# Designs tried in a protein design chat: miniprotein binders against Heme oxygenase 1, chloroplastic (HO1). Part 24

Target 1, 212 residues: Heme oxygenase 1, chloroplastic (HO1), of Arabidopsis thaliana (Mouse-ear cress) (o48782)
Amino acid sequence: SKGFVEEMRFVAMRLHTKDQAKEGEKETKSIEERPVAKWEPTVEGYLRFLVDSKLVYDTLELIIQDSNFPTYAEFKNTGLERAEKLSTDLEWFKEQGYEIPEPTAPGKTYSQYLKELAEKDPQAFICHFYNIYFAHSAGGRMIGRKVAERILDNKELEFYKWDGELSQLLQNVREKLNKVAEEWTREEKNHCLEETEKSFKYSGEILRLILS
Key: E = the ipSAE of ESMFold2; O = the ipSAE of OpenDDE; V2 = 0.75 times the mean of E and O plus 0.25 times the DockQ between their complexes.

## First folded at step 14 (miniprotein)

Design ko1 (from b0 with L18S W21S W25S F29S; at its last look DockQ between E and O 0.59; V2 from the best seeds 0.00; counts 0 for: pae E 1.9 > 1.5)
Fold by OpenDDE base, look of step 14:
Structure ko1 (fold): chain B 212 residues (1-212), chain A 98 residues (1-98)
Amino acid sequence: as target 1 above (212 residues)
Amino acid sequence: STDEIQRQLEKIRLELESALSDMASVKLSLRELGDSEAARQVQRLIEQLEKLLEELERAIEQFKENGDPEILQKAQDLVKQAEDIMEKAEEILEDVMG
């Protein structure tokens, strides 16, 4: 039996760019290789990203830690938590003489939205929880490490380190999520899946801060 | 033992599924960053990984039916191809970061 996490993966894999959705109808014209726009990350932009990321992780981790809701209780102390690691990294930046910015609109907006979902819509909240941690461990780690290497003289941040084997930590969370979702109706599952695009949008707005 | 082989094959299957999840995340991150071309390139890599996973699943089924003694080697070859695809994804990210 294919678990709910596989359904979530399929949704993520099927999310296309708006342009790809239109190109499925248009003929094999030579996709002019549009030059990949070079990203110009800044330390200031990266600090904004780290601060807003920390606000999101603080929000998630506090909600889960303080919750007596059985669904959320299963996701306590996963080893994927990032708030403390981000705190350590931000302290390092401060020791290097950088001013730590206040959270920006993307982080504040997402943090507030997560609080609202946690109370009103557990299935949607779990979608965000999953996508935030799993996107970070995957694409977020790949992007963030390369950015950090480029702008921080190969300084490896704690944000990209886990206590234990990351693959195992992720697998444990997948198994928990599969188990939790076994009790969901098809409508609840669909509602969780429908929130996927919104989760990536909010995370993407924070990720774009690197380029600000 | 057949049981040990099955456990190893299942581990490899999970590794490929994880790679697919990772690539999906990269694609979506690139989309959200506004790099639709890089996202399309990663989508092609996803489609390649999907084919590898389907090949592995077929090989696992065939092993269950016929006990193919080369199944582990075939599975390891698929993992190596997946690693090569993941490396291409990293190259795409390097090109984007310039």
Scores: ipSAE 0.573, ipTM 0.801, lowest interface PAE 1.0, mean pLDDT 88
Fold by ESMFold2, look of step 16:
Structure ko1 (fold): chain B 212 residues (1-212), chain A 98 residues (1-98)
Amino acid sequence: as target 1 above (212 residues)
Amino acid sequence: STDEIQRQLEKIRLELESALSDMASVKLSLRELGDSEAARQVQRLIEQLEKLLEELERAIEQFKENGDPEILQKAQDLVKQAEDIMEKAEEILEDVMG
């Protein structure tokens, strides 16, 4: 028997897009197939990404901190919190003379959806909570940190720093999620897993702002 | 001791599982950013890493049955192979950035 976090990982590993479907057994080739262009991130796009990310983390972290719901309370003070780190980074950008943009639709839409889930659908909310922090600590960090290094002259953003060992912080959260899910029925677990694709879609729309 | 080797083997298993989770996240991020080719390359690395985890899990079961201390060295070799796979993933990301 596997822990529930393993099920979440398995679902994430099996996700695909229309582009992944083109790699299937019945792929049709076209004359105009071209390699994907190299990324050309800008500071302006990166700032949009940071601002929309902050809105999402503000939303998650306020919901968790203010909650008396026992399941959500398990996820207080994980050490993974990003909103204050992002606040520090945005102040640094102001000090460098950059104009901080207003939040855009990707961040606003996801923030509103998370508020609805937190109230109406706790299993779905937990799915999004876990995957947002997991995606940031892994693919988000590996990609976003390299983008920042390239466009900001190797500036180390606080967004990619943790107090303590990141691997231990993540493992603590995984153990908490496994424990919380022990009380769930199979149907509740499946409902949580069903939100996995949406969580990556919404987070991905925010990540794509780097190239905007 | 046997208990110390067992703790080390479980720590190594968690390291490989974490590497798999990281690479799944990288693949999905690359797809969202529109780089399907890089995502395919990472998917092939994920498949290699899954095989290493399967080897490790078999080795852990063998250790439970026979207590062979050489299984810890085998597990450490699997970690080195996983590290090589992660380095290839970093190279893919560097190439995408140009």
Scores: ipSAE 0.581, ipTM 0.776, lowest interface PAE 1.9, mean pLDDT 84
ESMFold2, look of step 14: ipSAE 0.482; ipTM 0.719
ESMFold2 (binder alone), look of step 14: mean pLDDT 85; pTM 0.814
ESMFold2 (binder alone), look of step 16: mean pLDDT 85; pTM 0.819
OpenDDE base, look of step 16: ipSAE 0.565; ipTM 0.796

Design ld1 (at its last look DockQ between E and O 0.72; V2 from the best seeds 0.64)
Fold by OpenDDE base, look of step 14:
Structure ld1 (fold): chain B 212 residues (1-212), chain A 98 residues (1-98)
Amino acid sequence: as target 1 above (212 residues)
Amino acid sequence: STDEIQRQLEKIRLELELALWDMAWVKLFLRELGDSEAARQVQRLIEQLEKLLEELERAIEQFKENGDPEILQKAQDLVKQAEDIMEKAEEILEDVMD
């Protein structure tokens, strides 16, 4: 039996934009090629992204560390934690003479939403936890490299480094998630899966900060 | 040993799963940029990589049942195909960034 994490991955891979779902019917209207705004990452935009990302990771990691909830206790010290690494990177930017911005609305909104979910909706919270860490460990690295190539003279940030083999760290978290989800009802599993769109939305809003 | 082969196969499986996540996040990024066409191109690559992962999973299962002395070579060939798909995803991302 493929574990619940595979169901989570399956949903994540198949997230379509609402516009793509409508494109099946509206072949006819010329999608005005909104000129793809040239992706011009800025250091200021990237710093906003890093700061808001740090707020999200701080929120997740504090919730997990402080929780006595058995479901969350399994996810302490996974090696995927990013808040400390981001703190080191932000200090490096400060040493380079950059002003570190305050968290923006996307980060604050997501952080607050995660706090609310952690108390009220553990299944939804775990959806966000999974998607945030796995998205960063994967595609987040690719984007980070491309940003670094363009604006950071190929500086590798600590945000993109893990203590240990990343594949093994991710496997360990996957196994824990599968084990936790074995005790869930199908309704609880479905509720977790339904949060995937929101997780991608909130993460996408933070990711857009790179372009700001 | 059979156990070592299984460990290597599971490692390769995890690498392909990570590649899928890479592409999912790239697709999300392209969507957030408003490049729906690039996002659709990456979605096609995701579907290709999903097929490779399914092929690997079937090969692993067949190996467990019957053994296959060429299983590691087959798995390595699938990894190379996955790498080629990842390179295409990176190219799409670069083209949007230029």
Scores: ipSAE 0.389, ipTM 0.711, lowest interface PAE 1.4, mean pLDDT 86
Fold by ESMFold2, look of step 14:
Structure ld1 (fold): chain B 212 residues (1-212), chain A 98 residues (1-98)
Amino acid sequence: as target 1 above (212 residues)
Amino acid sequence: STDEIQRQLEKIRLELELALWDMAWVKLFLRELGDSEAARQVQRLIEQLEKLLEELERAIEQFKENGDPEILQKAQDLVKQAEDIMEKAEEILEDVMD
C-alpha cells in the first residue's frame, strides 16, 4: 500500500523557512512594515535559473550513469532525465540572440555537495535525487508555464516535456525507492529524511536566481 | 468494468500527488520572493489537497474490496475540488507577478 516514499513526501510538504517563526507564539513583522514583493519575469533571470539547474542535473545524471553502486544503478533511464532537454533549450535561447550566462555559486555549490554525498552518504544522496526530480523539475511546471506565457510567447521548454505520462514515470521511481528502502534501518531512513530541508534550501537558492 | 474504473482511480490519485509537488514548488518560490503571507496561504492549500488525497486513497481501498462503481463519481468530485485548490494557488502566483 504505502511505503517510505510517503514519509519523504510528508516531510517535503511540511517544510518551513527560518524567516517564518513558529506562528502564533511569536510576533512577526507588522504587515505595514513588510515590503510588498513583486516579480517581473525576465529572460536573463530565467537563463540564470536554467543554467544553474542544468549543472545540478548534469551532476546527478552523470553520477547515476557512471555508477556501479547497486542502489544508484536502479535509477538509470527513468525518463525523468533533464540535462539533455535543458541543453536543447539553451541552444534555442542562443539561436534567439540571448547570451548564455556562466553557472553561478548556487548551482556550483549544490553540484559539489551532491558529488560528496554520492560517495559518502547514499541515503542523503537519494533524498536529494528524489526532491530534485519531484519538486524542482516535475513540480516546476506551474511556474514554467507562467514564465512562458509572460516572456516566451507561450513556447513550451523541453525542460518541461517528458516522453510518456509524467505521473507514471514518477510512480515508477516511487516503486524503486520503496524497494530500496525496504532494506534500510529506521536510522538510515531517518537520515534520508533529515536531508529534506537542506535539499529545498539548495534548490531554493537556485530558484531565487529567477528573480534577478 | 471494474478494471477500467480501477485504472481511472489510480490515474486520478497519481495526478493529485503530482499536484502536491506543483504547490510545494510554488510555496518555495514565494518564500524566496519574500512573501511569507502568500507562502503560508499556499501551505494551507497544500494541507487541503493532502486531505482530499487521503479521502481518495480510502475510496480506492473501498473500491478494491467492494467494486462499487459509484466510487468513481466520488473520485471525480474530489478532482473538481482539487482543481479549485490549484486555481487558487495559480491566482496567488499571478498576484505576485508584474
Scores: ipSAE 0.850, ipTM 0.910, lowest interface PAE 0.6, mean pLDDT 88
ESMFold2 (binder alone), look of step 14: mean pLDDT 85; pTM 0.824

Design ld2 (from b0 with L14E; at its last look DockQ between E and O 0.53; V2 from the best seeds 0.00; counts 0 for: pae O 1.6 > 1.5)
Fold by OpenDDE base, look of step 14:
Structure ld2 (fold): chain B 212 residues (1-212), chain A 98 residues (1-98)
Amino acid sequence: as target 1 above (212 residues)
Amino acid sequence: STDEIQRQLEKIREELELALWDMAWVKLFLRELGDSEAARQVQRLIEQLEKLLEELERAIEQFKENGDPEILQKAQDLVKQAEDIMEKAEEILEDVMG
């Protein structure tokens, strides 16, 4: 039996297929190909992204560390934690003479939403937890590398480094998630899966900050 | 040993699964940038990678049943194809970001 994480992955892979089918019929007419304005990442935009990302990771990691809830306790010290790494990177930017911005609305909104979910809706919270960490370890690294190539002279940030083998760290978290989800009802599992769209939305809004 | 082969196959499976996640987030990013065409191109790559993963899963199952001595080579070939797909996704991302 494929574990619940495979169901989560499946939902994540398919989220964008339904809207493209409907938009493909209507968007043929009126989306004038706005020339994709050459997306030029800026250091200021990327710093906003890093700061808001740090706020999200701080929020997740504090919730998990402080929680006595058995579901969250399993996810302490996974090695995927990013808040400290981001702090180091932001300090590096400061040493380079950049002003570190305050968190923006996307980060604040997501952080607050995660706090609310952590108390009220553990299944939804775990959905966000999974998607945030796994997204970063995957496509987040690819994006970060391309941004660094353009604006940071190929500086590898600590945000994109893990203590240990990343594949093993991810596998360990998947196994824990599968184990936790074994105790869930099908309704609870479905509720977790339904939250995936919101997770992608909130993460996408933070990712857009790179373009600001 | 059969156990070592199985371990290697599971590792390859995990690598392909990670590649799918990479692609999903690249697609999301491209969508957020408003480049629907690039996002559709990445979606096609996702579908290709999903097929490779399904092929690997079938190969793993066949190995468990029949012990195909060429299973590792087949799996490695699938990884190479996945790497080629990932490279194409990076190229699309570069073209959009460039």
Scores: ipSAE 0.321, ipTM 0.674, lowest interface PAE 1.6, mean pLDDT 86
Fold by ESMFold2, look of step 14:
Structure ld2 (fold): chain B 212 residues (1-212), chain A 98 residues (1-98)
Amino acid sequence: as target 1 above (212 residues)
Amino acid sequence: STDEIQRQLEKIREELELALWDMAWVKLFLRELGDSEAARQVQRLIEQLEKLLEELERAIEQFKENGDPEILQKAQDLVKQAEDIMEKAEEILEDVMG
């Protein structure tokens, strides 16, 4: 259970994401300096978040399934996959009468970046793979529950359900990551870690969509 | 019972690690909202939970060496402390939602 993945977690828990967030959207540039406003979840804002998130999971999971490198093959069919679960959720929203928005720049930009990394920079890609599944989905449960309480009549989205025990699914992935990283040089490990801040910057831009 | 205690200890460790990810995501959200003080409060809670996880991991290694069944009670006490930390993080999130 000990190994390189503990280094990845350590870096993720100590990030300063505010400086990275302010260089993006012009409108969002100033929101950090405004008086604190109450967040009122809306279905429309949540849908923007879910749609851009799905594009990222679509991209990631297609890359893993069609990988050109043996490293990615070990990460097929982990049970953590979210694209199909999100598809089910979006169909449910459509059945409730909501219009499903198109993906926007935060999701599109991250999707394009992941495609580039997958071909050119496997260590960086693995950093993003880890943080997306551990933070964006597995770590999103508290916010997901609060949103469901406020605007979904306590409906639990499929996005926050796993087939099997989540802790075991994550443990299996940690073991695979530690095994793969055993073959990496210290410099390759450091390169993987260096992408952590960027992964949270991209995820933060998508998460900001929920604030509409 | 030794194998069952070992399985329970590992499950507890994994639950505490998941709680760290919950809090990291809440912290990211609070920074995107622009509430730097709330995000700093959650960062402090992350640090408290990391200490509990380290303490638990030391206890698990001690159990592997000596099989002391009282280590399970210690781990359960750590879970209660982690639950208190998570409740504080949830309160911070609720405060920004009204």
Scores: ipSAE 0.828, ipTM 0.899, lowest interface PAE 0.6, mean pLDDT 86
ESMFold2 (binder alone), look of step 14: mean pLDDT 85; pTM 0.825

Design ld3 (from b0 with E32Q; at its last look DockQ between E and O 0.65; V2 from the best seeds 0.64)
Fold by OpenDDE base, look of step 14:
Structure ld3 (fold): chain B 212 residues (1-212), chain A 98 residues (1-98)
Amino acid sequence: as target 1 above (212 residues)
Amino acid sequence: STDEIQRQLEKIRLELELALWDMAWVKLFLRQLGDSEAARQVQRLIEQLEKLLEELERAIEQFKENGDPEILQKAQDLVKQAEDIMEKAEEILEDVMG
């Protein structure tokens, strides 16, 4: 039996916006090719992204660290934690003479939402936890590398480095998630899966900050 | 040893799964940029990579049942195909970001 994480992955891979489902029917006609304006990442936009990302990771990691809830206790010190790495990176930017922005609405909103979920809805919270860490460890690295190539002279940030083999760290977290989910009802599992769209929405809004 | 082969196969499986996550996040990014066409291109790559992962999973299961002395080579070939898919996704991302 494939573990629950495979169900989570499956939902994430197939996540379509409601608009794309409608656009697939309407896309025959008038998608005016708005020339995607050549998106040029800015250091200021990327700093907003890093700051808001740090707020999200701080929130997740503090919730897990301070929680006495057995489900969350399993996810302490996974090696996937990013808040400290982001702090180091932001200090580097400061040393380069950049002003570090305050967190913006996307980061604040997501952070607050995660706090609310942590108390009220553990299954939904775990959905966000999974999607945030796994998305960063994968496509987040690709995007980060491309941004660094363009605006940071190929500086590799600590945000994209792990202490240990990343594949093994992710496997360990997957195994823990699978174990935790073995105790869930199908309804609880479905509720976790249904939260995937919101996780992608909030993460996407933070990712857009690179463009700001 | 059979155990070492299994360990290597599981590692390869994880690599392919990470590649899928790469694609999913890139697709999300492209959608956030408003490039629906690029996002559709990446979705096709996701579907290709999902097929590779399914093929690997079937091969692993067959190996467990019957053994296959060529299983590692087959798995490595699938990794190379996955790498090619990832390169295409990176190219799409570069074209949009460039």
Scores: ipSAE 0.462, ipTM 0.748, lowest interface PAE 1.2, mean pLDDT 87
Fold by ESMFold2, look of step 14:
Structure ld3 (fold): chain B 212 residues (1-212), chain A 98 residues (1-98)
Amino acid sequence: as target 1 above (212 residues)
Amino acid sequence: STDEIQRQLEKIRLELELALWDMAWVKLFLRQLGDSEAARQVQRLIEQLEKLLEELERAIEQFKENGDPEILQKAQDLVKQAEDIMEKAEEILEDVMG
């Protein structure tokens, strides 16, 4: 066994299979109501996605830096932080003449949920922390490149840039997570894993904004 | 040297894992789009890449046991296969974009 973080990865990779089975059954029942759509990116949809994403990173990173939450001290200054990178990107869009939208319900809802977890349920919070940085941020690069090709003249957003090697930054966080989890009971580990589906559901609702 | 090869093998492992996260996010996007068939295709690609990562992890363990420098070439071959898988995922994503 390579450690607890490998369990977290396995759950994340297989969760999409379980949802596909449910969605397949739902799709069969709703096939006339769900035509295969062809998506064309727009700056307006992308901005909605970026703004709600930033609210989530603002929330997460403020919680991590807050001395009132010493439980998360190991996860300060990982190099994965996205809030300032997104702030720089949004300022660039503003300078190009785009209106920056206000945050919407998907981002606000996830932000509030993360605040509740941070106080009440550290294992659940850590599950969301992991999946947000590994899936929502680091895993978003392919979609980010395709959107940039279509609507940004291949401009690479700061959101998709890291100081140093991304794979190594993620490995450093995996090592910290494995160490923290060494002190957890099996029940605490299982509780952490149980939040994976909800993390992807919230992230998916934010990701859907890109389609607007 | 053995230490240099070990470092390169670990870097390759990390890059394959990162590729898995790229594909997981593409799959999530396709589900938000409502294209269940495309999402299933990406899930099959995820499974293929997981197999390559598993093969690499076994090769790394073999290298720790015997120090065979040719394991690095095997790992590089696995990278080429992973690149093919990622190209297919990118094509699926491109097919749903206008």
Scores: ipSAE 0.814, ipTM 0.894, lowest interface PAE 0.8, mean pLDDT 86
ESMFold2 (binder alone), look of step 14: mean pLDDT 85; pTM 0.831

Design ld4 (from b0 with D22N; at its last look DockQ between E and O 0.68; V2 from the best seeds 0.65)
Fold by OpenDDE base, look of step 14:
Structure ld4 (fold): chain B 212 residues (1-212), chain A 98 residues (1-98)
Amino acid sequence: as target 1 above (212 residues)
Amino acid sequence: STDEIQRQLEKIRLELELALWNMAWVKLFLRELGDSEAARQVQRLIEQLEKLLEELERAIEQFKENGDPEILQKAQDLVKQAEDIMEKAEEILEDVMG
């Protein structure tokens, strides 16, 4: 039996915008594909992304570290933690003469939402935890590399480096998630899966900051 | 050894799963950029990569049941196909960001 993480992955891979589902029926009206204006990432936009990302990771990692809840205790010191790495990167930007922005609404909103979920809805919280860390370890690296190639003279940030083999770190977290979910009812599992859309929404809003 | 082959196959499986997550996040990014066409292109790549992962999983199961001396080569061929898919996704991302 494939563990619950396979179900989580499946939902994440198949997330379609409601608009894309409707566009399959409305072939007819030429939504003027506004030519995506050649988006040039800015250092300021990317810094906003990094700062808001750090706030989210700080929030996740503090919740897990301070929690006495058995479910969260299993996820301490996974090696996927990013808050310290982001702190190092932001200090590097400071040394380069950049002003570090304060967290913006997307980061603050997501951070606050995660705090609320951590207390009230562990299954939903775990959904966010999974999606945030796994998304970054994968597609986040590709995007980050492309941004760095354009605006950072190919500087490799600590945000995209792990202490150890990333595949193994992810596997260890997957095994823990599968184990935790073995105790969940099908209803609790479904509730976790239903939260995936919100996780992608909040992460997407932060990712848009690169474009700001 | 059979155990070593199984470890290598599991590593390859994890690499393909990581590739899927790469595609999912790139798709999200493209969607957030408002490039629905690029996002649909990446979704097609996701579906291709999912098929490769399913093929690998079936091959691993068959190996456990019957053994396959070529299983490692088959798995490596699937990784190469996954790498090609990832390269296409990177190209799409470059075209949108460029």
Scores: ipSAE 0.441, ipTM 0.748, lowest interface PAE 1.4, mean pLDDT 86
Fold by ESMFold2, look of step 14:
Structure ld4 (fold): chain B 212 residues (1-212), chain A 98 residues (1-98)
Amino acid sequence: as target 1 above (212 residues)
Amino acid sequence: STDEIQRQLEKIRLELELALWNMAWVKLFLRELGDSEAARQVQRLIEQLEKLLEELERAIEQFKENGDPEILQKAQDLVKQAEDIMEKAEEILEDVMG
């Protein structure tokens, strides 16, 4: 009774069973030798996360801007674009005297994968596009605020600011995604959904950089 | 007016959806941290918030059908419950921070 985008959200939130299976698998391994980690944010770790994230947004946004495909044209100028916001943030860190690291394997690997998908597998590309903007940036605000409180003297990064109301910008993208998916068969929609776990795996590898 | 109430209800729905994405990202972070118990706690909060969103969506459909102004009060009560859920998720995140 709901549109395709609601299926995409449901799959992203449904990793509960898969997550419990991973927890069970982890518990059957030597859990006594793996104590619960604690996280103490550092600027160095945060910069690694931001730089690899920027590479991913650079990749997505260039693909969309330069695309010949009518399907991708719907996603130009959504207001969700993050690459320039991250550029501004990294410039600010540099002005504060921090060294800006080079991108690392998690960001480079995901960037390369996204380039391959954009050419060969548009349903998979759309899955990753959706989850990156909805989870990685829009969904990242709580962690971003806690980091700012702990190590940035409460400075809010531009990465977590949008021009306009974020919830409405996301709704506009949902409407465009539903329109694009109207041309897909059930099989093509299922293929899009099947990429959800992989999108979170790649994003998780980038997010793990924050734990330096 | 009826149109203004409908727009406010739909705005509330959009904010609850955004809250779900915040919690999904926190869950992913906790999985990468290796804190499976914290991630499981956030998953339960996601499920609670999903129930609130479903309740809100049904209330919005009822409002379209009958215009009952008390549905806006129900939606505002759901927002308060969602805020409590988000506060619990933030507390879980704080508990893993040194």
Scores: ipSAE 0.840, ipTM 0.907, lowest interface PAE 0.6, mean pLDDT 87
ESMFold2 (binder alone), look of step 14: mean pLDDT 85; pTM 0.817

